VHH binders against q93235. Designs and how they scored, part 38

Target 1, 248 residues: q93235
Amino acid sequence: IFMKTLDPKVPRFYGKGTIIGVNPGVGYQPWLKERPDSTLIKYNLRDQKSYKAYLEQMKTYLTKYDSNATETRECGAGDSNDDLEKNPDALPCRFDLSVFDKGCSEKSDFGYKSGKPCVIISLNRLIGWRPTDYQENSVPEEVKDRYKAGSIAINCRGATNVDQEHIGKVTYMPSNGIDGRYYPYVFTKGYQQPIAMVKFDTIPRNKLVIVECRAYALNIEHDISSRLGMVYFEVMVEDKPVEEKKEL
Short names: E, the ipSAE of ESMFold2; O, the ipSAE of OpenDDE; V2, 0.75 times the mean of E and O plus 0.25 times the DockQ between their complexes.

## First folded at step 15 (VHH; framework vhh_5c3l_4)

Design u4 (at its last look DockQ between E and O 0.22; V2 from the best seeds 0.00; counts 0 for: unsure alone 64.5 < 65, placed apart)
Fold by OpenDDE, look of step 15:
Structure u4 (fold): chain B 248 residues (1-248), chain A 124 residues (1-124)
Amino acid sequence: as target 1 above (248 residues)
Amino acid sequence: QVQLQESGGGLVQPGGSLRLSCAASGFTFSDYAMSWVRQAPGKGLEVVSYISGSGGSTTYVDSVKGRFTISRDNAKNTLYLQMNSLKPEDTAVYYCARDYSEDEFGEKTYLDSRGPGTQVTVSS
């Protein structure tokens, strides 16, 4: 989800001296919006039914990337969506979901069955927006080891000290974050929004962990008060006996 | 089809005034917040001003506060930007933009539509 505004008439998030539209918001999936605790990803490892809705949500979301050769083009490492702004006949780059095959694909139940849940991280779409690269020596420390120019690095941590102790090992797919080749966003048919996934490899059982994920590019501002450039969600992986509802 | 068309730009001296207009069509204008966005040479897009669908709420970037006024006439499907006390720093292409749309996943596309823009040049 992207953070919802309480008042649709007023933007919720503002950068310093700016209005929403300059700084992309961060969202995540799976978001079960119909649930009261919609920001909580909670399921029981012993109960497949408990995480089915999350799987379905992930699957549904990823159908966005079902594309055909007429609507998208294959883009190699040197390609980008830059041409979309200049050439109305240009096709947007096809997003490659294979980057998530190591534990975050549908085949692996997005890590939920194995107790290593994956979460999709995305940025809201801003027409014409693209990430600005950090200078080599100005990359934030928390993403320095994974940062690649042309990408938007993602870093997730516990929201509090306690959460940070509990969050465990986190894997990012791809490691560099969201691939920038899919920018800039252009309102065109077939555009595929780039995403990254975060895998919680060693998240403890039966503990609630509040997660903060931040996106990193030079032109992405972070503000905790407005939650600009970041997103919060909670994860709880339970390992409990399944109570058999005695069908009376 | 969503269409936006800006007008009213031009060359003006510092301290001068311009009034930009944006004609909107292809959507229910009053249902959408609107923004004026500008792009100066060599710079990225900057949201200058925001106005809610009803016009009841407005926001400005700090650099234009007190000088610019955003307004709208929903009956005419028109967005306005009154620019007073213009400065050379205000030189840019100004775009009228639909503020955002939201998809079924709650993901937002901000400034999802804009016009071709109108050039504003402030120079002595």
Scores: ipSAE 0.563, ipTM 0.843, lowest interface PAE 0.6, mean pLDDT 89
Fold by ESMFold2, look of step 15:
Structure u4 (fold): chain B 248 residues (1-248), chain A 124 residues (1-124)
Amino acid sequence: as target 1 above (248 residues)
Amino acid sequence: QVQLQESGGGLVQPGGSLRLSCAASGFTFSDYAMSWVRQAPGKGLEVVSYISGSGGSTTYVDSVKGRFTISRDNAKNTLYLQMNSLKPEDTAVYYCARDYSEDEFGEKTYLDSRGPGTQVTVSS
């Protein structure tokens, strides 16, 4: 169950330019390595110290996107990292954090201060892997209204019926999920891993909510026992009086 | 931190042999699976061979099966590729790569590090 520390000794078959048969896992932030067995995000709205570690983790994680323009290139519609596999001089696409400026940036304490915490969703970096599009009629119902060809959609739900009743409104940034223009990953200086964020806009106070997030592309399988294509974490946003030390 | 250094490349005639070595440092070598990856001129990266951390499991791309042998010496922190019956199609830069890692954020990367590579040229 503690997958992050396991040495992957399972053999796999490789093909030219791809990793055949390997589905990406899904990760999240903030995850605190000093408590590696815990997936709990718990804090008290009335106690700024209670969420400070999560803010520092988010800030530290995002520093990898501070690259200079000389290591990356600007990418727009129709651009991709396709040239990276064959051209050592090709520059990877720059990932622009401005997509998160609507409540999931440092200016807003990543939503923690307002009780609308943001969580980063990312995929494992597999050389040669890139998303495969669903056909229009085969898009899973959970993401059908937000799906865009060329992207990896994200959906988060409550893990149980009770959690689903409590999870409330979830905002996805970008709404289409992780843009596929940043794939594939190859050996190149300046590569920037793409990410998405989810913001829990109306999560209840003083209730534990177990969240399951899944990534959606035709070539992402979902398997709960191996956690392929999905991630779990718990959110507990408290709103309680801060205890005060008393002297006798 | 992670350091990988390939050696043993060169110019060889078709049918010849070369032995590539890769010296590893900056990590616990025996905990990590390793791969040889090559890039022919104007081509993408190709994973040629894989070996598990213990050395008990190996995999080869079809075009090199029976001709190439991957091995490791965990006491010496060294990865090897014995290349026999070389063909012009084997001409490439060969990279030693660490197959799997996990960073301080718990994020996983496959083929996360490689050396500068060693040139293998097979020509009459």
Scores: ipSAE 0.410, ipTM 0.703, lowest interface PAE 2.0, mean pLDDT 83
ESMFold2 (binder alone), look of step 15: mean pLDDT 79; pTM 0.804

Design u5 (at its last look DockQ between E and O 0.35; V2 from the best seeds 0.00; counts 0 for: pae E 2.01 > 2)
Fold by OpenDDE, look of step 15:
Structure u5 (fold): chain B 248 residues (1-248), chain A 124 residues (1-124)
Amino acid sequence: as target 1 above (248 residues)
Amino acid sequence: QVQLQESGGGLVQPGGSLRLSCAASGFTFSDYAMSWVRQAPGKGLEVVSYISGSGGSTTYADSVKGRFTISRDNAKNTLYLQMNSLKPEDTAVYYCARDYSEDEFGEQTYLDSRGPGTQVTVSS
């Protein structure tokens, strides 16, 4: 889900009552439609039923990447979707989900069963938008160790000091963030939106953690008031006995 | 098929005025908020003005506030941008665009459709 402004009269890319510009918003999955107003990811490690909906949502979301060879092309190193703007017959690059195989794939229940939940991070789509690289000396400190030119780095932290103490180790897949090869976005059949996943490796049990994830590119602005360039969600991994519903 | 076509651009002297129009087709125009965006040479896309589907709400970039006026005629499927007191800094290709759409996952596509643009040049 992408966070929306509370005022429906104000577009998402507006902040502080002004137009900030064309800035991509950040979204996350899993977001459950049955709880549209909730940004809370909460489940009990001891109760598979409690995280089933999240798994299903993740699986459903990832079906977007089920592609036919006729609709997408394999893109190796050096390839990009740049041709989509120039060549109407060009096929969009196929997104490689294998980058999530280390703990954030369906096979691993996206880390939920093991208490290391994965969250998908995405950017909203802007026609023709692509990330602008930082200069080597201008990369923000918080992503400097993971940043790669051509990518959109992701960094997640606790929203408050307390949350930061609780969030624990976070793994990014891929480490560099969202692969920029899949930009620019073009409205074409078969386009696959690039994503990254964030894995919470040591998130505490039975504690609510408010998470702030930011996307980093030179042309991505961060604004807390409008929540541009960032997304908030809460994670609570419970470890509690499952109350047996007495079948009346 | 969604179609947008801008018109009304041209060369104007500083302090001059232009009125841009955007003809929309292929969708229910009144259901969508619309924006004017511009791209100056060497710069990225900038949203300059927004108007809600009904036209009841408008927003302007600080750079154009007080000088530009966005309006729409839903009966004619047309978006307008009145540009007064034009400055050299306003030189850009101007596009009309649908504001955004949201998919079943809550993901948004901003400016999901735009026209080919119209050139506005402000020069003495």
Scores: ipSAE 0.569, ipTM 0.846, lowest interface PAE 0.6, mean pLDDT 89
Fold by ESMFold2, look of step 15:
Structure u5 (fold): chain B 248 residues (1-248), chain A 124 residues (1-124)
Amino acid sequence: as target 1 above (248 residues)
Amino acid sequence: QVQLQESGGGLVQPGGSLRLSCAASGFTFSDYAMSWVRQAPGKGLEVVSYISGSGGSTTYADSVKGRFTISRDNAKNTLYLQMNSLKPEDTAVYYCARDYSEDEFGEQTYLDSRGPGTQVTVSS
């Protein structure tokens, strides 16, 4: 399965009224550089070394959100990056990581030690794109109870019926998904891409679970064949004795 | 460090032509797709045209298709936009942009850098 929604070196499919397409791609972390063709997150609860690389990847990824008072501004409810498109001197909104402190931070090993791994969900950067809102009667059922106008909701499910039976309880951080106040993206020094995290609270041990996560906004289309608006990865949390080295 | 510098803008009568150039440095030019983007007064950014790294694939916005031609010379690290049959609505600042990048985390950015732009004004 691809983690990308578009091939980077070929002409992109472009949608109505634009040549760069209408949908940002959806990505995830942790993605390990040493295994670039793999979308598998696999580790053994009894072997702390088996998840060390995932922790380091998450930690390194999140360093981009360290404080930068001169290149970003504080944004509250009702703020946005709207001025960035027309004012090259405008400062982008600073992204707040504190929402992750309750189970998806370094302090909790991003959930890996407890068998409740956290996965970052992000959207690729498209110049000028921003989410548009569903009307209340048009919100998809999968996200209706968590949807908030102004945000991009996230829902993760098992890719097959068997995976759906196994995926268990999923916690979304923020519950509303990716905050839309950090859009649009334009080239600006200090831009901070907004993200969400998904925590798999009750994923079974010693079973491979294929996960499909989708991003939801009125202007995000979904297409399974091209993986538009969605990302796939596999999770396997093992609970096995650590093998002793074989004697010869 | 990515460096892009546009040139060739100016004042032109309706129906006229201009050729924009963009000098690129600080990256392996042929590895990257490039685009021209424009911003008309009081409007947002519009992606005008795209060209693949090799130059083998091109795409145009409907508003300029048939009138504009994007090209590149990878030996000279230069991107071009030939603009014919210019109309007043083509008046804008035109930016040369690197169309795609992927960071160390595999995250993609479309239109990740641009030059300072060159003004094109189509008026009588």
Scores: ipSAE 0.466, ipTM 0.729, lowest interface PAE 2.0, mean pLDDT 84
ESMFold2 (binder alone), look of step 15: mean pLDDT 79; pTM 0.802

Design u6 (at its last look DockQ between E and O 0.38; V2 from the best seeds 0.00; counts 0 for: unsure alone 64.7 < 65)
Fold by OpenDDE, look of step 15:
Structure u6 (fold): chain B 248 residues (1-248), chain A 124 residues (1-124)
Amino acid sequence: as target 1 above (248 residues)
Amino acid sequence: QVQLQESGGGLVQPGGSLRLSCAASGFTFSDYAMSWVRQAPGKGLEVVSYISGSGGSTTYADSVKGRFTISRDNAKNTLYLQMNSLKPEDTAVYYCARDYSEDEFGEMTYLDSRGPGTQVTVSS
């Protein structure tokens, strides 16, 4: 989900003198349509039913990447979607979901069953937009260890001091964040939006944790007031006995 | 099918004026905030101005504030950009675009539709 205005007829909000849409917003999954106003990911480890909707949402979302050789092309190291702007017949790069196989794949229930939930992080789409690399010496400290030129680094932290104490170990898949080879976004059939996943490896049980995730590229601005370049959501992994509803 | 077509660009001297138009079709024009964006050679996309669906609210980039005026005629499905006091720095391809669209996952595409653009060149 991305932050949006209540009135679609009103222009998007602005931050720091810039107009949102030039600066990509950050979104996350799973977001449940049945709870459109909720940014809370809450489930009980002991109750599979409690996290089923999240799994289904993740699965459904990832169907976006179902593609064949006629709609996408394999892109190796050094390849990018740059050709999409130059060649109308060019195929977009196929996104590789295997990068999530270590605990954030469907096979692992996206970490929900094991109490290590994964969250998809994405950027809003802007035609022609691509990340600008930091200079080697200008990489923000919080992502310096994971940053790779050509990628959009992601960093998630607790929104408050308390949340930061609770959030625990966070794993990023891939570690470098969103792979930039899939940029620029071009409105073409078969385009696959690149994503990253964040895995909460040691998130506490029965505690609400407010999470702030930021995306990092030189041309991504962060503004808390407008939530530019960042997204907030809450995670609560419960470990409680399941109350058997006595079928009357 | 969403279609946007810009017109009105051209060569103008510094201090001159141009009026750009954008013809929209394929969607309910009044339901969408619209924008003018531009791309100068070697530079990225820059949002120049926004206008609400109703036209009641407008926003401008600092670089064009006081010089440019965005307007719309919903009855004609047309977006306008009056550009006064043009500067060489305003040289770019100008596009009209919808503000954003949202997909079934709540993900948004900003400036999701734009026309082929119209060239504006400000030169002495």
Scores: ipSAE 0.626, ipTM 0.871, lowest interface PAE 0.6, mean pLDDT 90
Fold by ESMFold2, look of step 15:
Structure u6 (fold): chain B 248 residues (1-248), chain A 124 residues (1-124)
Amino acid sequence: as target 1 above (248 residues)
Amino acid sequence: QVQLQESGGGLVQPGGSLRLSCAASGFTFSDYAMSWVRQAPGKGLEVVSYISGSGGSTTYADSVKGRFTISRDNAKNTLYLQMNSLKPEDTAVYYCARDYSEDEFGEMTYLDSRGPGTQVTVSS
């Protein structure tokens, strides 16, 4: 069973002093627009043509993070995009893709050729939304060991008991998830949406694995029935001989 | 390109009524959900009401529920907000906004376009 990354039935929540009361949707890449109804990531390790489209999708998606020294600023610890809502001259923080260099960059084909595919996890863009931190004693168990205040933690698991046995080791990049320093999201030239990646280090060959990834911040609700705060996709890494040419 | 223009604001006494209109052009109006968003003096933006593209689904902020009614006329590319039982707290600039759009990557942006706004002032 496949799911879209969009949820048109997300409840609208309105309140005093808020720009958006709606739960942010969670999305993933690579999602191929040529197959818009499919959430399946399927390829054969022995056939580079079988994953070429995923590589091109990842590269195209990431072009928005190309260096732009005149439209962005360097941000460090304690910096944020708070000024963007009130100051038209403020520059948005630059998102640094180097965090993905150890196995989730173009240099490594985003992990596809090694059978350790990387998947981008992102939040839909809600103007003015920003993550709210858990208190230390209220951090959900699934992310407690990786959670950092100011960030949106990501956790991925198998959707069923069988998928949980198969999903294997998952590496999160950054370990803390999506950096909240880049919020709030605003309409400004040069804005760079923050993302995280998940690498499936030990996913089995020739088996379909249904993956559920959730985003964690105090103001992100989870609802399994409507799949709020989460995204589903399927991964199938094949390892089969390439078909032989035959005279027809 | 997307163009939204609000009208119908003005000065009204507490308990009065006002109807805002928003003329839309540059996109297929019926394909998009729309919202009214307001900003009171010195405050942040508040989403007041939402209506689906077909008009079949509406929601309201608690602060206006029962007093405001959102509607749309897809034949005229026009969004409306009927505001009844107005209170001084309703004083704000009201914006007509296209609620969301989807990009080539399937990602959504909420409140992706808005008009210049119309001032509503509730005082005696």
Scores: ipSAE 0.423, ipTM 0.722, lowest interface PAE 1.8, mean pLDDT 83
ESMFold2 (binder alone), look of step 15: mean pLDDT 80; pTM 0.813

Design u7 (at its last look DockQ between E and O 0.32; V2 from the best seeds 0.52)
Fold by ESMFold2, look of step 15:
Structure u7 (fold): chain B 248 residues (1-248), chain A 124 residues (1-124)
Amino acid sequence: as target 1 above (248 residues)
Amino acid sequence: QVQLQESGGGLVQPGGSLRLSCAASGFTFSDYAMSWVRQAPGKGLEVVSYISGSGGSTTYADSVKGRFTISRDNAKNTLYLQMNSLKPEDTAVYYCARDYTEDEFGEKTYLDSRGPGTQVTVSS
């Protein structure tokens, strides 16, 4: 169920000087619309039913990347969507899900059955927005080892000191984060939004971990109080016996 | 399918007036706040004006305040921009957009523009 307008009386925030090119916001999947106020991803490793809804959400979300040869084009190194705003015949770049095949695909239940759940990280869509590169000496320390010009790096950490002790090893797919060749965002029928995934390889059992993920480009601001440039969710991977209800 | 079609652009002398229209279909028009966005040659996109779904709240960029008036007719599914006292700096392609949308996955789109835009040229 989609709400079409949230507050028709309150002006929207626009970037400084009313020029498009400011923070697009960060989103994640799986998010369940039947629990719209919850950011919790909680399941029991011993009970496949406990994570079925998350798998269905991930699978449904990813169907938008099914290939269409007439609406998209293949893009390699050096290609981009730069002409998409100016050329009416330009086709958007096709996004290839195969980067997720090693542990964050449907074949592996997106990591849920092994206790290494994958989470999709995406940017909200702002027409005309594209990432701006850091200079080499300005790359934030958190992403310095994985940053590549033309990308939007992703970093996830525990939200508190306790969560940071527990979050464990995180694998980023792709390592560089979200590929900037798929920008600028413009509305066209074939547009394929780029994404990244993060895989929580060593998250502990039976403990709630609050995760903060941030997106990194020169023109993405971070502000903790307004949550600019970041997203929060909680992960709890249980490993408990499944209790049967005995019929009397 | 959501559609937005801009019209009413053209060539006008400085100080002149134009009225842009945006015909909307494929959605409940009154549920959405709307914006006009423009792109001048060789420049980025600029939000020109905003109007709430009911029409009761409006805002304007400083560059157009006092000269432009946004309005809507929810019975006709049409958004308008009355542009008076036009300047060469107003030369741009103008797009209408839904100010904010959210899809079934909770992903947000800001300034959701679907139309080809309409060219406004102010030339002395």
Scores: ipSAE 0.562, ipTM 0.760, lowest interface PAE 1.2, mean pLDDT 84
Fold by OpenDDE, look of step 15:
Structure u7 (fold): chain B 248 residues (1-248), chain A 124 residues (1-124)
Amino acid sequence: as target 1 above (248 residues)
Amino acid sequence: QVQLQESGGGLVQPGGSLRLSCAASGFTFSDYAMSWVRQAPGKGLEVVSYISGSGGSTTYADSVKGRFTISRDNAKNTLYLQMNSLKPEDTAVYYCARDYTEDEFGEKTYLDSRGPGTQVTVSS
């Protein structure tokens, strides 16, 4: 979700003195857009039915990475989508979903069954946009331990002090965040948008946690008022007995 | 096919005025917010002005506020940028751009379409 509640007729994000069309917004999945509480990820650990919709949404979202060798190319550590701007015949880099295999894959129900839910973090797309690296000594403290040049670091925290106390341990996949190899975005067939996942490893049961996730690159601005460079969502993992619907 | 074509750029002295036009085709123009963006030499892309699909809402970068006016004629599928009191700092290639598209997941592609641009040079 990229804050659908905003008037589409108004720019979503404003930077310092600028209209954000040049800075990426941050979104997340699963977003069940049809629900009134669409920003809330809530399910009961004891009730598989309660998190089924989230799983389906995650699966559906990840189908966009289904690609064949004719539409994408394998990219190693030294490769990038830079050629897409120069060569119209260049194929975009194939995104590797295996980076999420440690607890955030479909095989693990994206962590929902185990009470360690994973959330996809993405940036909106800007043609020609790519992350700008921090200088080595200018990396923000909150991501300094995980930051890698060429990537967009992600950091999630509780939105309030109370939420921060409750959010618990958070794992980022990859640890460095969104891989920059897949930038710049170019409008081309087969382009695969890079993503990262955030895993909530020790989120408390039966408590609502408001989460703020920020993306970090030199050219990503953060503004709480406009929610520039960040996204909010709520997570509640319940552990309650399942009320048997008395079949009338 | 979405097409945008800017015109009206040129060389102007400081304090001068220019009016840029953008001809749009290949989509329902009134359904989309439009933006003027510019790229100065050695600088990144900057959004200078925004206008909603209906034209009822406009926004300006602080750098151009009070000097530039964005408007549109939906009947003519044309976007305009009136630039007054031009400064050397306004020198850039100016692009008209479709503001954004949104996919089924709510993810947006901003400035998904733009023209080839028109050069604006402000120099004494």
Scores: ipSAE 0.608, ipTM 0.854, lowest interface PAE 0.6, mean pLDDT 89
ESMFold2 (binder alone), look of step 15: mean pLDDT 81; pTM 0.819

